# Ledger of designs, part 9: VHH binders against Putative asparagine synthetase [glutamine-hydrolyzing] 2

Target 1, 228 residues: Putative asparagine synthetase [glutamine-hydrolyzing] 2, of Methanocaldococcus jannaschii (q58456r2to229)
Amino acid sequence: CGINGIIRFGKEVIKEEINKMNKAIKHRGPDDEGIFIYNFKNYSIGLGHVRLAILDLSEKGHQPMGYNVDEDKIIYRDDELDRADIIIVYNGEIYNYLELKEKFNLETETGTDTEVILKLYNKLGFDCVKEFNGMWAFCIFDKKKGLIFCSRDRLGVKPFYYYWDGNEFIFSSELKGILAVKEINKKENINKDAVELYFALGFIPSPYSIYKNTFKLEARQNLIFDLD

## First folded at step 22 (VHH)

Design k68 (from k27 with F104S)
Fold by OpenDDE, look of step 23:
Structure k68 (fold): chain B 228 residues (1-228), chain A 118 residues (1-118)
Amino acid sequence: as target 1 above (228 residues)
Amino acid sequence: QVQLVETGGGLVQPGGSLRLSCAASGFTFSDYAMGWARQVPGKGLEWVSYIISDSETYYQDSVKGRFTISRDNAKSTVYLQMNSLKPEDTAVYYCAKDAWYFESEDYWGQGTQVTVSS
């Protein structure tokens, strides 16, 4: 699986951009694809997901996944996500999702850990990640609160790359996903410190990435954007 | 379309030398950093050397002092001079453009085999 997204101020995100990102990381999930676009007064959001179906290709596993809080309903279809209050793109596995369901008396309709994440976020807010055991990278758009909430697991198992220049936030499971929509002069914008770190350590440690304004979310780290 | 063609590989004895070349086309060569990566069968790809400009070169510790990367922008070619070769240097060597994390093979050549053996 792979996740993609764009949060932009002052310019609308178009479906084609998310489509380009999804295509760039299609190898992570060739079986299904989802896109969500939301345009508000001062910001625009695009979310994308590519899925690798291990067990089934049912709608229950489709992402982005939406949650309508008032109706207590999960929304599967991209064309109905405008009805959702909370939308998520998620890559990972929450090992204790059944235990959490019981612990917090959650009613679920899909049987997925994704639904548990959505509903537990609704209940606990950002603290929901403290309850999770597993590997994950996700981005939640809370429409009602006007918030973006990104999270990576405690060990940094699931990848999460992002670009941030003060006005535009682009994220992807792979750097290639970001570069599919963000044009940069590669030579001019290479992070020389990151290069040096790689040749010194054998890898680029978080939060660094190979290009300026590109980063890897650190293990156990959360990103919160107030869009208002 | 991006094309990268590696040449110069072969069989050499320990202590020998090889010079790899990568002819690039399909993009503005001077606008990109270039590098050489290598892969041993059954193992992952790793950067061996990377060049931004003549004054900005980087090397893996294992090849420092032995390998030299250079580029000729007029010929759209990147080179790897390999001296004092060791059996541990045996691998397929790839010329790469903007494929730092090796998540995609879109900007890789076919590779050239380097074998160091007595």
Scores: ipSAE 0.647, ipTM 0.887, lowest interface PAE 0.8, mean pLDDT 93
Fold by ESMFold2, look of step 23:
Structure k68 (fold): chain B 228 residues (1-228), chain A 118 residues (1-118)
Amino acid sequence: as target 1 above (228 residues)
Amino acid sequence: QVQLVETGGGLVQPGGSLRLSCAASGFTFSDYAMGWARQVPGKGLEWVSYIISDSETYYQDSVKGRFTISRDNAKSTVYLQMNSLKPEDTAVYYCAKDAWYFESEDYWGQGTQVTVSS
């Protein structure tokens, strides 16, 4: 599986952009893909996901996955996601999700660990990741709170790359996904000071990187955007 | 299809010179920074030189003053002029298309051997 997304603060996100990102990492999930677009006055969001088809009943694991809190319903069809309050794209495996379902008395309908993440986020907020035992990279859009919550597992097993320049945040499971919509590796995007430091020191000291505005989310890191 | 083809390697006596060339195709050459890296036997790859534009060139300390990187955007070619060669310059030299974080064949050449010995 793979995840993609764009959060933009001055221009709309269009479906074709997320489709390009999904295509660029299609090898991670050649059988199925999903897209969510939300263009709002102050910000715009696109989320993408690619996965392997498992069986006919596996459509309940389709992503992006949404949760309507008031109705206590999971939404896993792209054309119905506008009814969700919380939407996730997720790549990983939460080994203890059945134990968490019991511990927090969660009533679930899909049988997926993805649903458990959504419902524990709703109950515990950002602290939900303290309960997880597993491998993950995810992005949650919380529509009512107006925020984006990204997280990576404690060992950094699942990848999460991102670009951030103050106007747009673009993430993907692979740098190729970002490259599909942002020219991160062209010569004008090289951080010349970082190159000079590398040749002087043999490494690039924090906070610098070779590409302007392009990073890897580190193991155990969370990233939170207040969209307002 | 992206291709990076190195030429100009060989056997040279200490103090001699070689000029490496890397012919690039399959992409808009002038849009990308280019570089040379080398694999010394028993060690990892190390950057030798990097070029963004004709006025923006960078060198490993051990080769400063001896090596000169240049590019010809009209010919889609990057060069490494290597003067005053030393035995420790013996390595396989690879041409790179902005390969700091990308390791696929689309970003690296196949390499050319440079041997500096008596």
Scores: ipSAE 0.401, ipTM 0.797, lowest interface PAE 2.2, mean pLDDT 87
Fold by OpenDDE, fold request of step 24:
Structure k68 (fold): chain B 228 residues (1-228), chain A 118 residues (1-118)
Amino acid sequence: as target 1 above (228 residues)
Amino acid sequence: QVQLVETGGGLVQPGGSLRLSCAASGFTFSDYAMGWARQVPGKGLEWVSYIISDSETYYQDSVKGRFTISRDNAKSTVYLQMNSLKPEDTAVYYCAKDAWYFESEDYWGQGTQVTVSS
């Protein structure tokens, strides 16, 4: 699986952009894909997901996944995600999701760990990740609160790259996803420090990435954006 | 379509020299940094050298002082001068563009075999 997203101020995100990102990382999930676009007064959001269907291709595993809190309903279809209060794109596995369901008395309809993430976030907020045992990279859009919440697992097993320049936040499971929509002069925007680190260490450590304004979310780290 | 074609590999004795060339096409060469990576059988790819410009070159510690990377933008070609070669330098050498993480990048050539043996 792979996740993609754009949060932009002052310019609308279009479906084509997310589609380009999904295509760039399609090899991570060739079986299914989803797109969500939301335009608000001062910001625009696009979320994308490519899916590797290990167990089934049912709609229950489709992402982005939405949660309508008032109706206590999970939204599966992209064209209905406007009805959701919370939307997630998620790559990973929460090993203890069934235990969490019981511990917090969550009612679920899909049987997926994704739903447990959504509902536990609704209940606990950002602290939900403290309960998770597993590997994950995800982005949650809380429409009601006007928040973006991104998280990476404790060991950094699932990748999370992002671009940030103070006005636009672009994230992807791979750098290619970001570069599919963010055109830069790559030669001029090489992060020389990152290059030096690679030749010193044999890899580019988090949070650094090869290009300016590009980063890797560190293990166990969260990103929170207040959009309002 | 991006195309990278490596040449110049071969069999040499320890202490010998080779000059690798990579002819690039399908993109604006001058807009990108280029590099050379190598792979030993059973091991992963590793960057050997990287060039942004004539004054901005980088090398793996094991090849510093022996290898020199250069580029000719007019010819869309990147070079690797390899001096004082050692048996440990034996590998397939690849020309690379934007292949920093060696995961999903397909901007590699076919590679050229370099064998250093007495």
Scores: ipSAE 0.806, ipTM 0.935, lowest interface PAE 0.5, mean pLDDT 94
Fold by ESMFold2, last read:
Structure k68 (fold): chain B 228 residues (1-228), chain A 118 residues (1-118)
Amino acid sequence: as target 1 above (228 residues)
Amino acid sequence: QVQLVETGGGLVQPGGSLRLSCAASGFTFSDYAMGWARQVPGKGLEWVSYIISDSETYYQDSVKGRFTISRDNAKSTVYLQMNSLKPEDTAVYYCAKDAWYFESEDYWGQGTQVTVSS
């Protein structure tokens, strides 16, 4: 599976941009894909997902996945996601999701760990990740709270790359997804200090990155955007 | 379609020289930094040299003073002049298009073998 997204302030995200990102990482999930677009006065959000579902072709695993809190209803069809309060794009596996279902007395509809993430996020907020045993990279859009919550597993098994310049946040499971909508790798975008450090040390130390404004979300790291 | 074709490898005695060439096509060559990496059996893939412009070149410590990277934008070609070769320089050498993230074949050539032995 693969995830993509754009959060943009002052400009609209259009569906074609997310479609380009999904196409760029389609090898990660050739069986299914989804797109969600949300436009508001001061921000615009696009989320994308590609899914590998060769052994289980159930539509209930489709992403982006939404949760309508008042109705206690999971939404997994793109054209119905406007009714969701919380929307996720997720790549990973939560090994203990059945334990968490019992521990927190969760009613689940889809049989997916994705649903468990959504319902525990609703219940525990950002601290939900402390309960997870597994590997993950995800982005949650919480409409009610007006925020974006991105997270990566403690070991950094699932990838999460992002671009951030103060005006737009673009993320993808692979840099190829970001490159589909942003030219991050031309020679004028090379951080020469990072190159010098690499050849001196054998690696690029934090907080440097080789491409300007482009980073890998570190293991165990969360990002939170207040959209208001 | 990006294509990178390395030539100039071969068998050479210690102390000898080789010049590697990488012919590039399928992209605007002058817009991108280029580099050479090598696959050493005991160490995996490592950067050898990197070039942004003729005045902005970078080398790993073990090859400084012996290797020189250069580029010819008119011919869309990057070169690695390898002097004073040592047995530890034995590797497959790959041409790379700005490939700091080793995630795609579109950024790497097929490689050319360099063997330094008596």
Scores: ipSAE 0.465, ipTM 0.825, lowest interface PAE 1.9, mean pLDDT 88

## First folded at step 23 (VHH)

Design k74 (from k68 with S104L)
Fold by ESMFold2, fold request of step 24:
Structure k74 (fold): chain B 228 residues (1-228), chain A 118 residues (1-118)
Amino acid sequence: as target 1 above (228 residues)
Amino acid sequence: QVQLVETGGGLVQPGGSLRLSCAASGFTFSDYAMGWARQVPGKGLEWVSYIISDSETYYQDSVKGRFTISRDNAKSTVYLQMNSLKPEDTAVYYCAKDAWYFELEDYWGQGTQVTVSS
């Protein structure tokens, strides 16, 4: 599977942008894709997902996946996501999700670990990741709290790349996804210190990145974006 | 869309010289840094040289003083002048549009063979 997203202030996100990102990483999930767009007065959000459904052909695994808290209802169809309070794009596997259903007495409808992430986020907030045993990269948009919550598993198994320049936050499972909507590798974006270090050492050491404003979310890291 | 075509390889004696050229198309050449990488037989890819501008060039230690990278933005072409060639310079040489991530396969040329042997 693969995830994509754009959070932007002062300019709308259009569906074609997310479609380009999904197409750029389609090899990660050739069986299914989804898009969510939310344009608000002060910010705009697009989320994208591509899914490999070889072992599970159910529509109930479709993403982006939403949760309407008041109705206790999971939403897994793109054209219904406006009703969701919390929306996720997720690549991974939470090995203990059945144990977590029992531990927190969760009523579930899809049989997916994705739903368990959504419902535990609703109950526990950011601390939900402390309960997970597994591999993951995800982005949650929480409409009521006005925030974005991104997380990566403790070993960094699932990839999460992002671009942030103060005005746009763009993320993808692969740099190809970001390059579909932002040209991050023009010469003015090269970190010359990183180049010098490569030719001196044979590699680019942490914390340096070859492209300005472009990062990989580290293993065990969370990133929280206040949308105000 | 992006196209990179390397030329100028061949067979040369130790101590000899070759000049590699890379003709670029499908993008605004002057906006991007360019580089040369090589695939030595039985080893992985390694960066040889990198150029941002005429005054911003970088070289692997093993080629410093022997190789010179240059670019002609008007012709959308990057060059590698290789002097005092050694047998260990034998490799396929690839031109690259600033592709530090090798997953960006569209940003690499087809390669040109350089063989340094008596």
Scores: ipSAE 0.429, ipTM 0.811, lowest interface PAE 2.1, mean pLDDT 88
Fold by OpenDDE, look of step 23:
Structure k74 (fold): chain B 228 residues (1-228), chain A 118 residues (1-118)
Amino acid sequence: as target 1 above (228 residues)
Amino acid sequence: QVQLVETGGGLVQPGGSLRLSCAASGFTFSDYAMGWARQVPGKGLEWVSYIISDSETYYQDSVKGRFTISRDNAKSTVYLQMNSLKPEDTAVYYCAKDAWYFELEDYWGQGTQVTVSS
């Protein structure tokens, strides 16, 4: 699986951009893809997901996944995500999702850990990640609160790259997802420190990435954007 | 269409030298950093050397002092001078455009085989 997204101020995100990102990381999930676009007064959001279906390719695993809090309903279809209060794109596995369901008395309809994430976020807010055991990278758009919540697991197993320049936040499971929509002068924007680190260590450690304004979310780290 | 053509590989004895060349086309060469990566059979690709400019070069520790990367923007060519070659340097060498992550499709070419053996 792979996740993509764009949060932009002052310019609308279009479906084609998310399509490009999804295509760039299609190898991570060739079986299904989803797109959500939301344009508000002062910000625009695009979320994308590509899915690898190992056992069952059903709508229950489709992402982005939405949650309508008032109706207590999960929304599967992209064209109905406008009804959702909370929308998530998620890559990972929450090992204890069934235990959490019981612990917090969650009613679920999909049987997925994704639903548990959505509902537990609704219940506990950002502290929901403290309850999770597993591997994850996700981005939640809380429409009602007007915020973005991104999270990466404690060990940094699932990748999360992002670009941030003060006006535009672009994220992807892979750097190529970001580069699919963000044009940069690659030579000029090489992070020389990152290069040095690579040749010194054999890898680029978080939070650094090979290009300026591009980063890896650190293990156990959360990003919160207030969109209002 | 982007093309990278590696040449200069071959069989050499330990302590010998080779000079690899990569002819690039299909893009503005001077606008990109270039590098050399190598792959040993059964292993993944690894960066060997990277060049942004004449004053900005980087090397894997294992090749420092032995390999020298350079570029000629007028000829759209990147070079790798390999001296004091060791058996451990045996690999297929690939020229790469600024595709730092090998999951990107920004490197091309058939590669050139370098074999260091007595």
Scores: ipSAE 0.509, ipTM 0.833, lowest interface PAE 1.0, mean pLDDT 92
Fold by OpenDDE, fold request of step 24:
Structure k74 (fold): chain B 228 residues (1-228), chain A 118 residues (1-118)
Amino acid sequence: as target 1 above (228 residues)
Amino acid sequence: QVQLVETGGGLVQPGGSLRLSCAASGFTFSDYAMGWARQVPGKGLEWVSYIISDSETYYQDSVKGRFTISRDNAKSTVYLQMNSLKPEDTAVYYCAKDAWYFELEDYWGQGTQVTVSS
């Protein structure tokens, strides 16, 4: 699986952009894909997901996944995500999702750990990640609160790259996803410090990436954006 | 279509020198950083050198002071001058376009064999 997204101020995100990102990382999930676009007065959001069907290919595993809090309903279809209050794109596995369901008395309809993430976020907010055992990289759009909440697991097993320049936040499971929509002069925007680190260490450590304004979310790190 | 063609490899004695060349086509050469990587059979690919510009070059520690990377944008060619060669430098050497981190699409040629042996 892979996740993609764009949060932009001053310019609308279009479906084609998210489609390009999904295509760039399609190898991570060739079985299904989803796209969500939301245009608000001062910001625009696009979320994308590519899915690898390990067990089954059903609507229950489709992402982005939405949660309508008032109706207590999970939304599966992209064209119905406008009805959701909370939307998630998620890559990973929450090992203890059944235990969490019981612990916090969550009612679920899909049987997926994704739903547990959504509902536990609704209940506990950002602290929900403290309850999770597993591997994860996800982005939650809380429409009601106007928030973006991104999280990466404690060991950094699932990748999370992002671009930020003060006006645009672009994230992806792979750098290629970001570059699919962000056109930059690659030579001029190479992070020289990152290059030096690579030659010294054999890898580029988080939070650094090979290009300017590109980063890796560190293990155990969360990003919160107030969109208002 | 992106094409990279490596040349200049061969057999040399320890302490000898070789100059590798990589002719690039199918893209605007000057807009991209270039690099050299090498691979020993059964081992992983390792970066040897990287060039952004004449004043921005990078080297693996094992080759520092011995290897020099350079480029000629007019000829769309990147070079690797290898001096004081050691048996440990024996490998297939590949030219790469903008392939710094394996998370990006890597373009490389067929490679050129470098053998350092007495």
Scores: ipSAE 0.231, ipTM 0.688, lowest interface PAE 2.2, mean pLDDT 91
Fold by ESMFold2, fold request of step 24:
Structure k74 (fold): chain B 228 residues (1-228), chain A 118 residues (1-118)
Amino acid sequence: as target 1 above (228 residues)
Amino acid sequence: QVQLVETGGGLVQPGGSLRLSCAASGFTFSDYAMGWARQVPGKGLEWVSYIISDSETYYQDSVKGRFTISRDNAKSTVYLQMNSLKPEDTAVYYCAKDAWYFELEDYWGQGTQVTVSS
């Protein structure tokens, strides 16, 4: 599976941008894909997902996945996501999701660990990740709180790359996803200090990155945007 | 489509010289940095030299003073002049369009063999 997204201030996010990102990482999930677009006065969001799945047997694993809190309903069809309060794109496996269902007395409808993430986020907020045993990279958009919550598992098994320049946040499971919509590798974006360090040391040491404004989310790290 | 074609490899005696060329097409050459990487037998790929526009150049320590990278934006070509060649320079040399991540393999040439032996 693979995840993509754009959070932008000052310009709308267009569905074709997310289409390009999904196409660039389609090898990660050739079986299914989904897109969510939300353009609001002060910010705009696009989320994308590509999935490796048995489509004939499990449409309820489709992402982006949404949760309508008041109705207690999971939404997994792109054209119905407007009714969701909380929306996720997620790549991973939460090994203990069945234990978490029992521990928190969750009523679930899809049989997916993705649903458990959504419902525990609703109950516990950012602390939900403390309960998870597994591998993950995800982005949650919480409409009512006006925030974005991104997280990566404690060992960093699932990838999460991002670009952030103060005006737009672009993320993907692979740099190819970001390159589909942002030219991060033109000569003007090269961090020359990182190049010098590579040729002196044989690698680029932390905290340097080769492209300006482009980073990996580190293992165990979370990233939170207040959209207001 | 991006194309990078290396030429100029071959067999040379220790102490000799070779000049590698890489003809580039399918992109705006002057907008991107270019580099040379090599795969030494039994080792992974390593960057040898790198050039950002306006003649900012970089070299790994083992080739400094012997190798010179240059570019001609009008011809969309990057060069590697290799002097005082040593047997340890034996490798397949690849031209690259600013691709610090090998998963971007469309941004690499086919490679040219350089063999330094007596």
Scores: ipSAE 0.466, ipTM 0.821, lowest interface PAE 2.0, mean pLDDT 88
Fold by ESMFold2, fold request of step 24:
Structure k74 (fold): chain B 228 residues (1-228), chain A 118 residues (1-118)
Amino acid sequence: as target 1 above (228 residues)
Amino acid sequence: QVQLVETGGGLVQPGGSLRLSCAASGFTFSDYAMGWARQVPGKGLEWVSYIISDSETYYQDSVKGRFTISRDNAKSTVYLQMNSLKPEDTAVYYCAKDAWYFELEDYWGQGTQVTVSS
């Protein structure tokens, strides 16, 4: 599976941009893909997902996945996501999701670990990640709180790259997803320290990246954007 | 479409010299860093040299002092002057447009063979 997204202030995200990002990482999820676009006065959001259907072959595992809190309904069809209060794109496996369902008395309808993430985020906020045993990279858009919550598992197994220049936040499971919509590789954007490290070591170590304004979300790291 | 065309390879004796040229088109050449990579038999693909600007050049340790990368933005061309060549320099040399992700084939030339043998 793979995740993509664009959060942009002052300019609309268009579906074609997310389509390009999904295409760039299609090898991660050849079985299914989804797109969500949301435009608001101060910001615009696009989320993308490509799925390798391992745990749930049904449409109920489709992402982006949404949760309407007041109606207690999971939404997994792209054209119905406007009704959701909380939307996620997620790549990973939460090994203990059945135990968490029991521990927190969660009523679930899809049988997916994705739904458990959504419902525990609703109950526990950002602290939900303290309960998870697994590997993950995800982005949650919380419409009512007006925020974006990104997280990566404690070992950093699932990848999360992002670009941030003060005006737009672009993320992808792979850097080539970002390159599909942002030409970040012009010479003025080369991180010379990363180049020096490559020629000294034979690789670019964390937390360095070859391109300015471009980062890996570190293992155990969370990132929160207030959209206001 | 990005196009990179390498020339200047060939057969040369140990201690000899070659000058590789890479003519670029399909992008604003002066906006991008350029480099030379090589496919050495048994070692895979590796960066040899990288140039951001005339004063910002980088070299693999094994070629420092022997190879010089340069660029001519007016001609959209990057060069690799290869002196004191050794048999271990035998490889296919590829010109690359800022291609740190080696799986992106549209950023690479077709390559030019350099063979160093007595």
Scores: ipSAE 0.434, ipTM 0.821, lowest interface PAE 2.1, mean pLDDT 88

Design k74 (from k68 with S104L)
Fold by OpenDDE, fold request of step 24:
Structure k74 (fold): chain B 228 residues (1-228), chain A 118 residues (1-118)
Amino acid sequence: as target 1 above (228 residues)
Amino acid sequence: QVQLVETGGGLVQPGGSLRLSCAASGFTFSDYAMGWARQVPGKGLEWVSYIISDSETYYQDSVKGRFTISRDNAKSTVYLQMNSLKPEDTAVYYCAKDAWYFELEDYWGQGTQVTVSS
């Protein structure tokens, strides 16, 4: 699976942008894809997901996944995500999702760990990640609160790249996803320190990426954007 | 279409020298950093050297002081001067646009075999 997203101020995100991002990382999940676009007064959001379905390609596993809190309903279809209060794109596995369901008395309809994440976030807020045992990278759009919540697992198993320039936040499971919609001069914007680190260490450590203004979310790190 | 053609490989004795060349086409050469990577059969690809400009070069520790990367933008060519070659330098050497390790477009040529043996 792979996740994509754009949060932009002052300019609307269009479906085609998310589509480009999804295509760029389609190899991570060739079985299904989803797109959500939300335009508000001062910000625009696009979320994308590519899905790898090992077992069944059911709609219950489709992402972005929405949660309507008032109706206590999961929203599966992209065209119905406007009804959701909380929307998530998620890559990973929460190993203890069944235990959490029991512990917090969550009623679920999909049987997915994704649903557990949504509902536990609704219950516990940002602290929900403290309960998770597993590997994950996700982005949650809380429409009611007007915020974005991104999280990466404690060991940084699932990748999370992002671009930030003060007005636009672009994230993806791969750098290619970001570059699909953000043009960067490769030579001019190369992070020389990152290159040095790579040659010294054999890898680029978080939070650095190969380009300026592009980063890797650190292990166990969360990003919160107040959109209001 | 991006095309990279490596040349200059061959068989040399330990302590010998080779100069690899990579002719690039299909893109604005001067706008991109270039690099050399090498691969031993059965092993992973490893970066050897990277060049942004004449004053901005990077090397793997194992080749520092022995290898020199350079570029000629007018000829759209990147070079790797390899001195004091060692048997452990034996590999297929690939020229690359940008870098493969950060999951960008991985353009490299067919590679050129470098064999260091007595």
Scores: ipSAE 0.134, ipTM 0.616, lowest interface PAE 2.7, mean pLDDT 91

